# VH-VL binders against Large ribosomal subunit protein uL10m (mRpL10): the designs that were tried, part 21

Target 1, 224 residues: Large ribosomal subunit protein uL10m (mRpL10), of Drosophila melanogaster (Fruit fly) (q9vpl3)
Amino acid sequence: RGKINIQRPKAPHYERARVVAVTQPKYPELPKAKSCFKTRAERTQQQQENPYNEIIAREVRNWLDHSRLVAFFHLSSITADDIFRVRVQLHKQNLHLKSYGSKIIEQAVKNTRYEAIVPLFHSNHCIVFSPDPEKTAALLRIVRRVPQMVLLGGIVEETMLSRNQLVAYAQMPGLHAVQAQLVQTLSQAPGHLIQQLQAHQNSFVQVLDVHAKNQMNEETPKST

## First folded at step 11 (VH-VL)

Design jj4 (from j1 with light chain S32D)
Fold by OpenDDE, last read:
Structure jj4 (fold): chain C 224 residues (1-224), chain A 118 residues (1-118), chain B 112 residues (1-112)
Amino acid sequence: as target 1 above (224 residues)
Amino acid sequence: EVQLVQSGAEVKKPGESLKISCKGSGYSFTYYWIGWVRQMPGKGLEWMGIIDPSDSYTRYSPSFQGQVTISADKSITTAYLQWSSLKASDTAMYYCARLGYESSLDYWGQGTLVTVSS
Amino acid sequence: DIVMTQTPLSSPVTLGQPASISCRSSQSLVDDDGDTYLSWLQQRPGQPPRLLIYDISNRFSGVPDRFSGSGAGTDFTLKISRVEAEDVGVYYCMQYTEYPWTFGGGTKVEIK
């Protein structure tokens, strides 16, 4: 009676192996958590259907609609203390820092004039809102010291600006100052015009005088 | 006119829960942060924490972290301070205050007296 | 935490005379941007605190001209040029440069 090698049981005869293979209860594979196989699209769709997301999206829209200054930042890892400090500093300037998920932003700006901002939200981002576009300089001043916040661009007075354009905008004199300068320039323009017009007239008169003098000299008969 | 109106005085026993309120009016509630300040009887002011009602961002003083909960309902322009379990040591006047622009705590509630006695 | 120390604890003042309150911080209140977030609050008896001064020297709206704030770094002063009866109360300095925000212990202004 051959010692039944319990450690290496002889492979059953082919027929028995087939029967065993067929009779082995196929335990239903634990449904792979449907969550793992949800396509990005399905996940996105399910997230879109979350009433909560809609509420937040509406909030974002409200911020956008009531803001004359919107700035977009990439946000690197920042401490809770640092973000608080920045938020307080911004708040004091009527600048409101908010952070939203990319999907929420997408939902918020869908079918709106702001849809063009969606490509800016590929990573961790924050948005600063303000009803006052004059606070752009203050915003940049505050954020300059926050290396974790990288300016990507913004919206000022419903116009999308690049980073460089936003910086340039912040360096511009205030609207009132520009208006004052414009008025001053315009007020000087008539004077310059008059001067130019008079210059031409004066030159013309000079030419005529020279011509008249030359004619008088030709009419003086050489008295022999 | 900017006003913060707090809920009325509370008399509670130790171990009871309490939620007091601070209602803002006369301004856009979501644009201003609300802080809470404790003043124990005959003592000075103590900072508790602050909330941004717009997104419920909250920052507690370390001394009050885990001791209280600050929340806000922007739909009714109200901020809240709550205890899950009051202690006798929680007996104090509690003030809410608005963090203003280019200012500090610029507007204050009238205060809510909380008395916790066995 | 930044400790705010006020002196004196009590300031008895004659009506019409000036008062001065000092507030010292345990560390500089100047932030990286050069801003100093120090405010002065007044609390009249039985009333909530009221903002008087923000950012060291700026008077809040509705605050009388007799109140002035000064200082830099760690030393700050609130001055009342002419104390009036309505000025009776406890005055607090507050820093909000660093979290947690902290108050001074208060100075009680009384009329002699």
Scores: ipSAE 0.891, ipTM 0.961, lowest interface PAE 0.5, mean pLDDT 88
Fold by OpenDDE, look of step 11:
Structure jj4 (fold): chain C 224 residues (1-224), chain A 118 residues (1-118), chain B 112 residues (1-112)
Amino acid sequence: as target 1 above (224 residues)
Amino acid sequence: EVQLVQSGAEVKKPGESLKISCKGSGYSFTYYWIGWVRQMPGKGLEWMGIIDPSDSYTRYSPSFQGQVTISADKSITTAYLQWSSLKASDTAMYYCARLGYESSLDYWGQGTLVTVSS
Amino acid sequence: DIVMTQTPLSSPVTLGQPASISCRSSQSLVDDDGDTYLSWLQQRPGQPPRLLIYDISNRFSGVPDRFSGSGAGTDFTLKISRVEAEDVGVYYCMQYTEYPWTFGGGTKVEIK
C-alpha cells in the first residue's frame, strides 16, 4: 500500500486534472477593492465640474507653504484598508497623506517656486506633508512597507530632492546632531583643524608630487 | 488649551433626522483626526468612525457603516455626526475625540446625549 | 474584529491600596513594525473618557505617576499603585492596531 506522499502529491491523471480544474469552486474574485483614491479619470472629471478648484488649489498651496517636508509618491492600486492603515501610521508621525488632481496641482503651483513638481503628477499620485523635516526617516520607514506607494521625490527645507537624495537625507543624522557635531568639530582646538587642513594639503601635495614624478619617469626615454 | 465642545442634548422621535456637532479649539483643526464613540446607557464604549477634517476622509466601523454620516467643516473647526432616521436604539451618549500624534484619543468632548423615544 | 476582554468587571478597592486591571486581546496587537497600539482610558462618573496610557506604557500628559501600563502581545495590565478617591470610575482598554478599533468591556473601580 504505497505511502501517499502528502507533501508532493503526484499530479493527477490528465482526465482527473481536467475534472478537478472544472470542479474547482470559482470563488468569486473578491471585488478588487476599488482604490479609495479616485482614478485619474474620475479626478479629472470632478475637477472640471467643481467650482471649488480654486479653493482646493489654495489649500494645496497652503500645505506646501507650511510644510518643511513634502514627499511625492506614485500610487498604484491600493485597498481602502491599506490606505487607512498607512494614513493612520503617517498621522501618528505628524505626516499627512493627501491626494489631488493634476490640474489642481498645476493651478496651485503656477508661478510659484514649486512649479517644477508638475511633471511628477502624470499618474495616480499622493503627497505627504509634514511641518517637521526630521520625520523623513519615519516617512520612509512607513512607506517602505507599502509597495503601492513609490517614492518619486520630495522637498525638504525648500530644496527639491530626488528619490535618492531624499533617501540619503533620511540617513543623515538630524540637523541637531549635525550641528552638534559641527560645534564639536569647531570646538576642537584650532590645532586639530589646522592639522586636518594641513593634512589635506599635504596629501594633495603628495599626490601632485607622485604625479609629477610619474610624468618625469615617462619622459625619460629608455636609452636602449 | 485643546478643547472639544459638543452640541447640547437632543430629544427626538423615531424617524427624525439629527446632526450633532463637535467644535475643536486650541489647536490646528486640520492637522488632527476626529473620532466618534457611542456609549449606550450603562454600557461600554463603541467605536463609530473617524474623519480627517483636512480632506474629509472618513472611515466607519462596520457596525456603523451606512447608519450614520460623519462630516467636518474645517472653516469653522467643527466635526459632525448625523442620522437620517433615528431609532430608539440610537439612544446613547456620543463622544467626539481627537486622534493625537503618537498618542491615541487624547482629547475628548463632553459628550452629547441623544434620547430617541416615541 | 479584535475582541478586548477586561477582567475583573468590578474591582472594589480600599483607599490607598493598589489596583490591577487586565485586558486581553483575541489576537496579537503587535503590528508589522513591532508597534503595539493599546491605550487605557478612565471614565469618571458623569464625565467623558480620559486618556491615561497610550502605547501600552506611556502616560499621557497630566496623568499621575500612580498609573502604569504594562504588557505585550495579547496581555495588558493597568496598575494603580495607590488608589485615591478620584480614581473611582470605569476603565477601558482600547486597541487601534487593527480596524475597526475596539474597546474592552470596562472595569469598574469602586471604593470599599
Scores: ipSAE 0.871, ipTM 0.950, lowest interface PAE 0.6, mean pLDDT 88
Fold by ESMFold2, look of step 11:
Structure jj4 (fold): chain C 224 residues (1-224), chain A 118 residues (1-118), chain B 112 residues (1-112)
Amino acid sequence: as target 1 above (224 residues)
Amino acid sequence: EVQLVQSGAEVKKPGESLKISCKGSGYSFTYYWIGWVRQMPGKGLEWMGIIDPSDSYTRYSPSFQGQVTISADKSITTAYLQWSSLKASDTAMYYCARLGYESSLDYWGQGTLVTVSS
Amino acid sequence: DIVMTQTPLSSPVTLGQPASISCRSSQSLVDDDGDTYLSWLQQRPGQPPRLLIYDISNRFSGVPDRFSGSGAGTDFTLKISRVEAEDVGVYYCMQYTEYPWTFGGGTKVEIK
């Protein structure tokens, strides 16, 4: 026990030891050769990262430009088996699941109407791309069984849609379905055509109004 | 016309490395996955794994995990299958095949015969 | 792993007569979305496999209409309504509903 202040040796001990060391010849110090190498190495790594990031960002922009359907999801932790099953199911429907770093997404959408999506990528995320907007219903059906993927919103025909708007879009009959109804009506006897065209015209106008709003939104993108 | 053209037949010794190729043409390469299938002499087909060339996402059959490496270079529309150290039991025909959407493994390469013997 | 069992192992048939090939899976191939990713491949002697049928019953482009597929759940069938000389080869079923993807053992069709 005893009250002993155990400290590093006092300065007198070090000074006496230093006196012994001072009597020795001075050793030359090493030059700073490594400082130049570190600067060059850091510069090289920075330049390598810049070209890689820009290449990937251009690829993301290319996917955005060639995809008439893009959907954004929050992605929770998911097993390798589950994500593989989901990727296969999506691929079967021409839906392409991908994940990118938020910095790359920011670079890809910079100076575009889609800058408003950047905040969605501050957390774990994934994106589904497709050239086929009619696959929106299939996308929602597949991910409904995947609680790790939470829909945040999307882009359809270059128009940004909220989560609820995307769900509504998936339920809407396609332009082809409205065109098919018109063709079938025109094939009937002449006396019935006018009444049926008036009824189908209301349905057709509803579909066109959604598409016209989507095109108008494409001319005025929201920014972040 | 969709085509998958594989590299030529190989005769190797045990312990050697090998990388065989599968070049796709006539379609948008990054929209389709590429699978690799082994057929041992006189035997049926075995799935080895698959790759999405757009992001290099890869999944291996458990029997082949750690035994081979599947890769792709989308700039030259080519997928690869490689071994770091071949075994005599690797003697087989190896096929690449494209996984189509709204179809299946729809187009197949001509096959690459790999023979590993002393 | 899902085991795909094909019968018969060999199917000798007379030209112009039908052939029927069975494929049975060790468990249901219906996924949670109600889809079944079951396909049929043909491998002629000395050639790579080629796709005949996908999604159980859909004929791939360029495949003659004498080939048809049917089935559900665990039991699937490929039928050739009238066998021709070029139909000689080995036929495989394949599933990719579940990881790992698996093939049947093959059925050899030959002319007797």
Scores: ipSAE 0.808, ipTM 0.921, lowest interface PAE 0.9, mean pLDDT 80
Fold by ESMFold2, fold request of step 17:
Structure jj4 (fold): chain C 224 residues (1-224), chain A 118 residues (1-118), chain B 112 residues (1-112)
Amino acid sequence: as target 1 above (224 residues)
Amino acid sequence: EVQLVQSGAEVKKPGESLKISCKGSGYSFTYYWIGWVRQMPGKGLEWMGIIDPSDSYTRYSPSFQGQVTISADKSITTAYLQWSSLKASDTAMYYCARLGYESSLDYWGQGTLVTVSS
Amino acid sequence: DIVMTQTPLSSPVTLGQPASISCRSSQSLVDDDGDTYLSWLQQRPGQPPRLLIYDISNRFSGVPDRFSGSGAGTDFTLKISRVEAEDVGVYYCMQYTEYPWTFGGGTKVEIK
């Protein structure tokens, strides 16, 4: 009893309030009622989303199936005026800018060879579709002036391409020019073929050397 | 081959709502944007806005933002222009037009005359 | 907003003679990619507009070769080399390089 309650005008009130607070937290809650309400609401939301998600996923599949050019971009913050200008410039070239949620894209490409693209959409992104793979050069020309759109890679003629491969594809000559190069190559095949094989071997060795050195550097820093 | 067919003429009172339509045919509807253009009697052309039917992306002229709604139903290849509350000053001819790639507003509907009078 | 100013407002022309319509923009219509989205429309009496010329100088499908477009920057011209009776109507320039998209005030071509 040696407490200082008498010196504090609110001591009896203070002691009573502290005891009541401790007693109050020990009251058991009714877990059944809380669980039932949340589960029902969550089930209703899930059911409402499934048909909408599948409709949009089918649209993504349809665009993928009818587009001989698809390009994936990271999209950073951009004004409404800038994105409108870009959409108009792309549309002028038969290039169609869209964005979809990552879950929708995952649904659209599951059980297809394109499942590998799903990690590209864990951040803010957009996709450009076109039936015209010849428009790859125009696409890259337009977006080079849009720093908010960063190329991640693409699909051309059902073949997945990295960023560097897509850029290289855009610089390749057209079908007629490729045909002309083939004729020239066949006319010079003995010497040219040997040089190309040696260059490819040397280039491949250089790429493997860089890769091996990068792996050694990665192992070394990880051990530190 | 490409055709935009608009709904028929309308006579309305101020304060009434209205939704007019523009049905496209003969082309891949979701590959082309649809614009709406107003022409008041005896006057020139005014751009009201544009819609990409594939994802319903819309952009309005500042003069018409908040005044009208542009929408599309791609399942029936139809774009719409609607007012929640018409004014007498909305009396005009309204055109829809398709924005083509490698062209411009290339095909136009026949127009819908809207008359708003008390 | 880009103001598009057309001259003349009215162009009475003798059948078979040339006509020239000017469109001047309040600022350059060249976008950051170097393109200019300037088109010309024809509206015959009682009809909807019809595309004649896009991208300054390209004739749209089915447009007679007597129509030609030219210009750069802020100054653009539509020419009809030999006006025919069916060319009566109002001609509009239009830009969609910059938001908001805008039209010229129109030039009425008529046979005198």
Scores: ipSAE 0.817, ipTM 0.927, lowest interface PAE 0.9, mean pLDDT 80

## First folded at step 12 (VH-VL)

Design gg9 (from gg1 with light chain Y100F)
Fold by OpenDDE, look of step 12:
Structure gg9 (fold): chain C 224 residues (1-224), chain A 119 residues (1-119), chain B 111 residues (1-111)
Amino acid sequence: as target 1 above (224 residues)
Amino acid sequence: QVELVQSGAEVKKPGESLKISCKGSGYSFTDYWIGWVRQAPGKGLEWMGIIYPGDSDTRYSPSFQGQVTISADKSISTAYLQWSSLKASDTAMYYCARSFLYWGEFDYWGQGTLVTVSS
Amino acid sequence: DIALTQPASVSGSPGQSITISCTGTSSDIGGYNYVSWYQQHPGKAPKLMIYDVSNRPSGVSNRFSGSKSGNTASLTISGLQAEDEADYYCSSYTSYSDPFVFGGGTKLTVL
C-alpha cells in the first residue's frame, strides 16, 4: 500500500484540475496597495488638461500663499502605512503633508513667484505646509527619522531656502526668543550707560574738588 | 528641566476604582505623547497605551484595551491612568513616559506609581 | 503576542565588553530602525540608553552602543563598570495599531 506522500500530492486528473482551476475563488489580487503617492503621481500624469487639474492647481496656490513654512521632500520607496504614520504626526504639529503631480505643480506656480520650485519636482515628491515657521524644528525632527523623506529645500517667510539653510534656520533660537533677549539686553543698556555717565561725572567732580582744595592751601599765607 | 512626576503609591482592594496621575513639566505638554508602561513585580515592561494631550488621541495596547482608561488634562499638564474595577493582577509598578513620536522612544520617565491590590 | 527575545541574563567582569541581543521578526526589528534600549536599576524607573538602533541621548556614556543585523538588535557595553549592573530592555516599533513592544529584559551582572 504505497505511502500517500502528503508533501507532494499527485497532480489531480486533468479534468479535476480544470474544475479546481475554475472553481478556485479568484480572490481579486488585493491591489498591491500602490503607495497612494505612486498612484497619485501616475494618475496625475495621465490626467489630460482636465478642469480638475485647474482646481487642484488653485488649491496648491492657496497652500503656498497661506503657508509661512513650506518644505519640499523627495519620496523614496515608502509604504502607505508609513506615510500615514508620518502624516498623522505632522498634522499634530500643524504640519500638512500633501502630494501633487509635477504637472499640477507646474500649472499652479506658472507665472508666479514660486516658479523656481518646479525643478524640484522631477520624481515622487511631497510638500509639507504650515502657517507657523517656528515648526521648522519640529518638522525636521520628525522627518529625520523617516529616511524615505529626503529634504530638498523649502520656503520660510517667503524666502527660498536650501536644505542646509533650512537646517540652520531650525537650529536658530526662535525669533521671539531672540527678540526677547534683545529687548532684555536693550533694557539693561540704559542702566549701564547711566552708570558710566555718572561715573565720569563723579570722577570729574572729584578732580575739581581736589583742585579747589589745592588752591585753597596755596592761598593760606605762611604767617611768619 | 523635563520632568514627569507621578502620584503616590496606592493600596486598594479588588473591585475598587483607581486613578493615578502623571504631571509633566519643563516642556510643552501638548506636543509630546505620554505613554503608560506596567511592570509587574519581578517582571518586564509592558506597554499599556499612549495619549497625545494636544488632541487627546489615545491608543491602547490590545492587551489593555478596555481594561484601563488613559486620559489627559492639558490645562494642568497631567495624564491619567484609571481602573474602574481593580484586580489582584493589577498589582504592579506603573510608569508614565514621554515620547515625541508615536513610534518613538520614551526619553523621560516618571518615578513610577506602585499599585497594590490585595484583599 | 509579539515579544522580542532577550537572554535572561548576561555577566561580565569589570573592563570587559558585553553584548545583549534582542531578536524580533521582519515585522518589527527587521522592518524598522526604531529600536530602543532602556536601563533599569532596581527600584528605579527605566532610562533611555539607545534610540533608533544606535543613537545615544545626551548624558548617556559612549560605552553604550547599539547595532542591528537582520532581525536582531544588539546593545554593547564596553568597559563594563559596577554601575552598569541593571536590567536592560529592548523595544521596537511593530505596527500602527501596536506601536511598542518590549523585550523580556536581560539582567546584567558585573562579577
Scores: ipSAE 0.809, ipTM 0.909, lowest interface PAE 0.7, mean pLDDT 87
Fold by ESMFold2, look of step 13:
Structure gg9 (fold): chain C 224 residues (1-224), chain A 119 residues (1-119), chain B 111 residues (1-111)
Amino acid sequence: as target 1 above (224 residues)
Amino acid sequence: QVELVQSGAEVKKPGESLKISCKGSGYSFTDYWIGWVRQAPGKGLEWMGIIYPGDSDTRYSPSFQGQVTISADKSISTAYLQWSSLKASDTAMYYCARSFLYWGEFDYWGQGTLVTVSS
Amino acid sequence: DIALTQPASVSGSPGQSITISCTGTSSDIGGYNYVSWYQQHPGKAPKLMIYDVSNRPSGVSNRFSGSKSGNTASLTISGLQAEDEADYYCSSYTSYSDPFVFGGGTKLTVL
């Protein structure tokens, strides 16, 4: 915010407040202290940001509600051309690649069964939506050729699945077997899925921490 | 650098055939959908159909199904719109456009080909 | 059949915000809608302003924003400028298997 202290103490608000107090009839109102004031621009900007976030959050909720397959991926460094080609191939299979900010995802799933997915969006990511859960195998075949997209887990038929469970789901022989498997694991899926995701994220964080230490040996001093 | 260059204006009589072209350059022609959009004089935009030149996957608006043929020749990076028998109601500006995602996100447009059909 | 309804015209003064609506004839704009907005100046080809409901292509001013609520998509232009005077078209396909369609267009006049 780079404003100088002189600007803050010199605000004209104290002049305006004094005039108002003098004009009151029975009990003159004294001017309000400077600590009670905020800039109009700051409040207006915050207000405008919040309505936009809610509009986009409704879009995310709409996608979640209309999709029987949702898959979450971490994105490593990838060229715009490569991700574009992947998006085209996915779209041909009725698989829809999207990316949203973590704040918007948090607003979208607030007070819903899907709040557990929020931690997945603290790093670079993308989401694939589809109305066709049988397209899970096609999704995995396409992404198999894209090492920059790392599967984290997903939602199938409104049930959260870990990475391993989603891969296993894609290999199941028929719809009847899939429904039985989902029912069998329903009570255990949220806790097991979260623990597997947390363990995977912890391993990833450890690799990043080692990388950051190596970077300090080659770069100028970094102050946090 | 991406360009779509369409063939020149056409003046035709009812019943004649016509094939207009759209040549793409500055990008991988076979990786992107090419669509055709009609605009009658003083009227709005009408989506006619789209083709993926890589495998010739072609889709038509119900309003134009059977009335035009959309094709592409990937060896010369060119898409085509063709009528076997023109009508006076075919008088319009015709645009080709590239879609960067699927069949409706047109990021680059040709300059347009004016087709006039009159007796 | 799918149809998109836009107002025939809209006007605003420089510096103001204006919103153009795009409404489906039934529930055409739903969960898998790919809504785009195009600007067309007289004698020119259309230009993509918004895709996938709310995304701006590279090179499009951040004064342009898109949204969707229920069966209605909206294009909002903030800080209206003289150069924004043009025709605006929405477009959509409600799912992969539904046909693509343009709205009837809206003439924006900058007063």
Scores: ipSAE 0.007, ipTM 0.515, lowest interface PAE 9.1, mean pLDDT 75

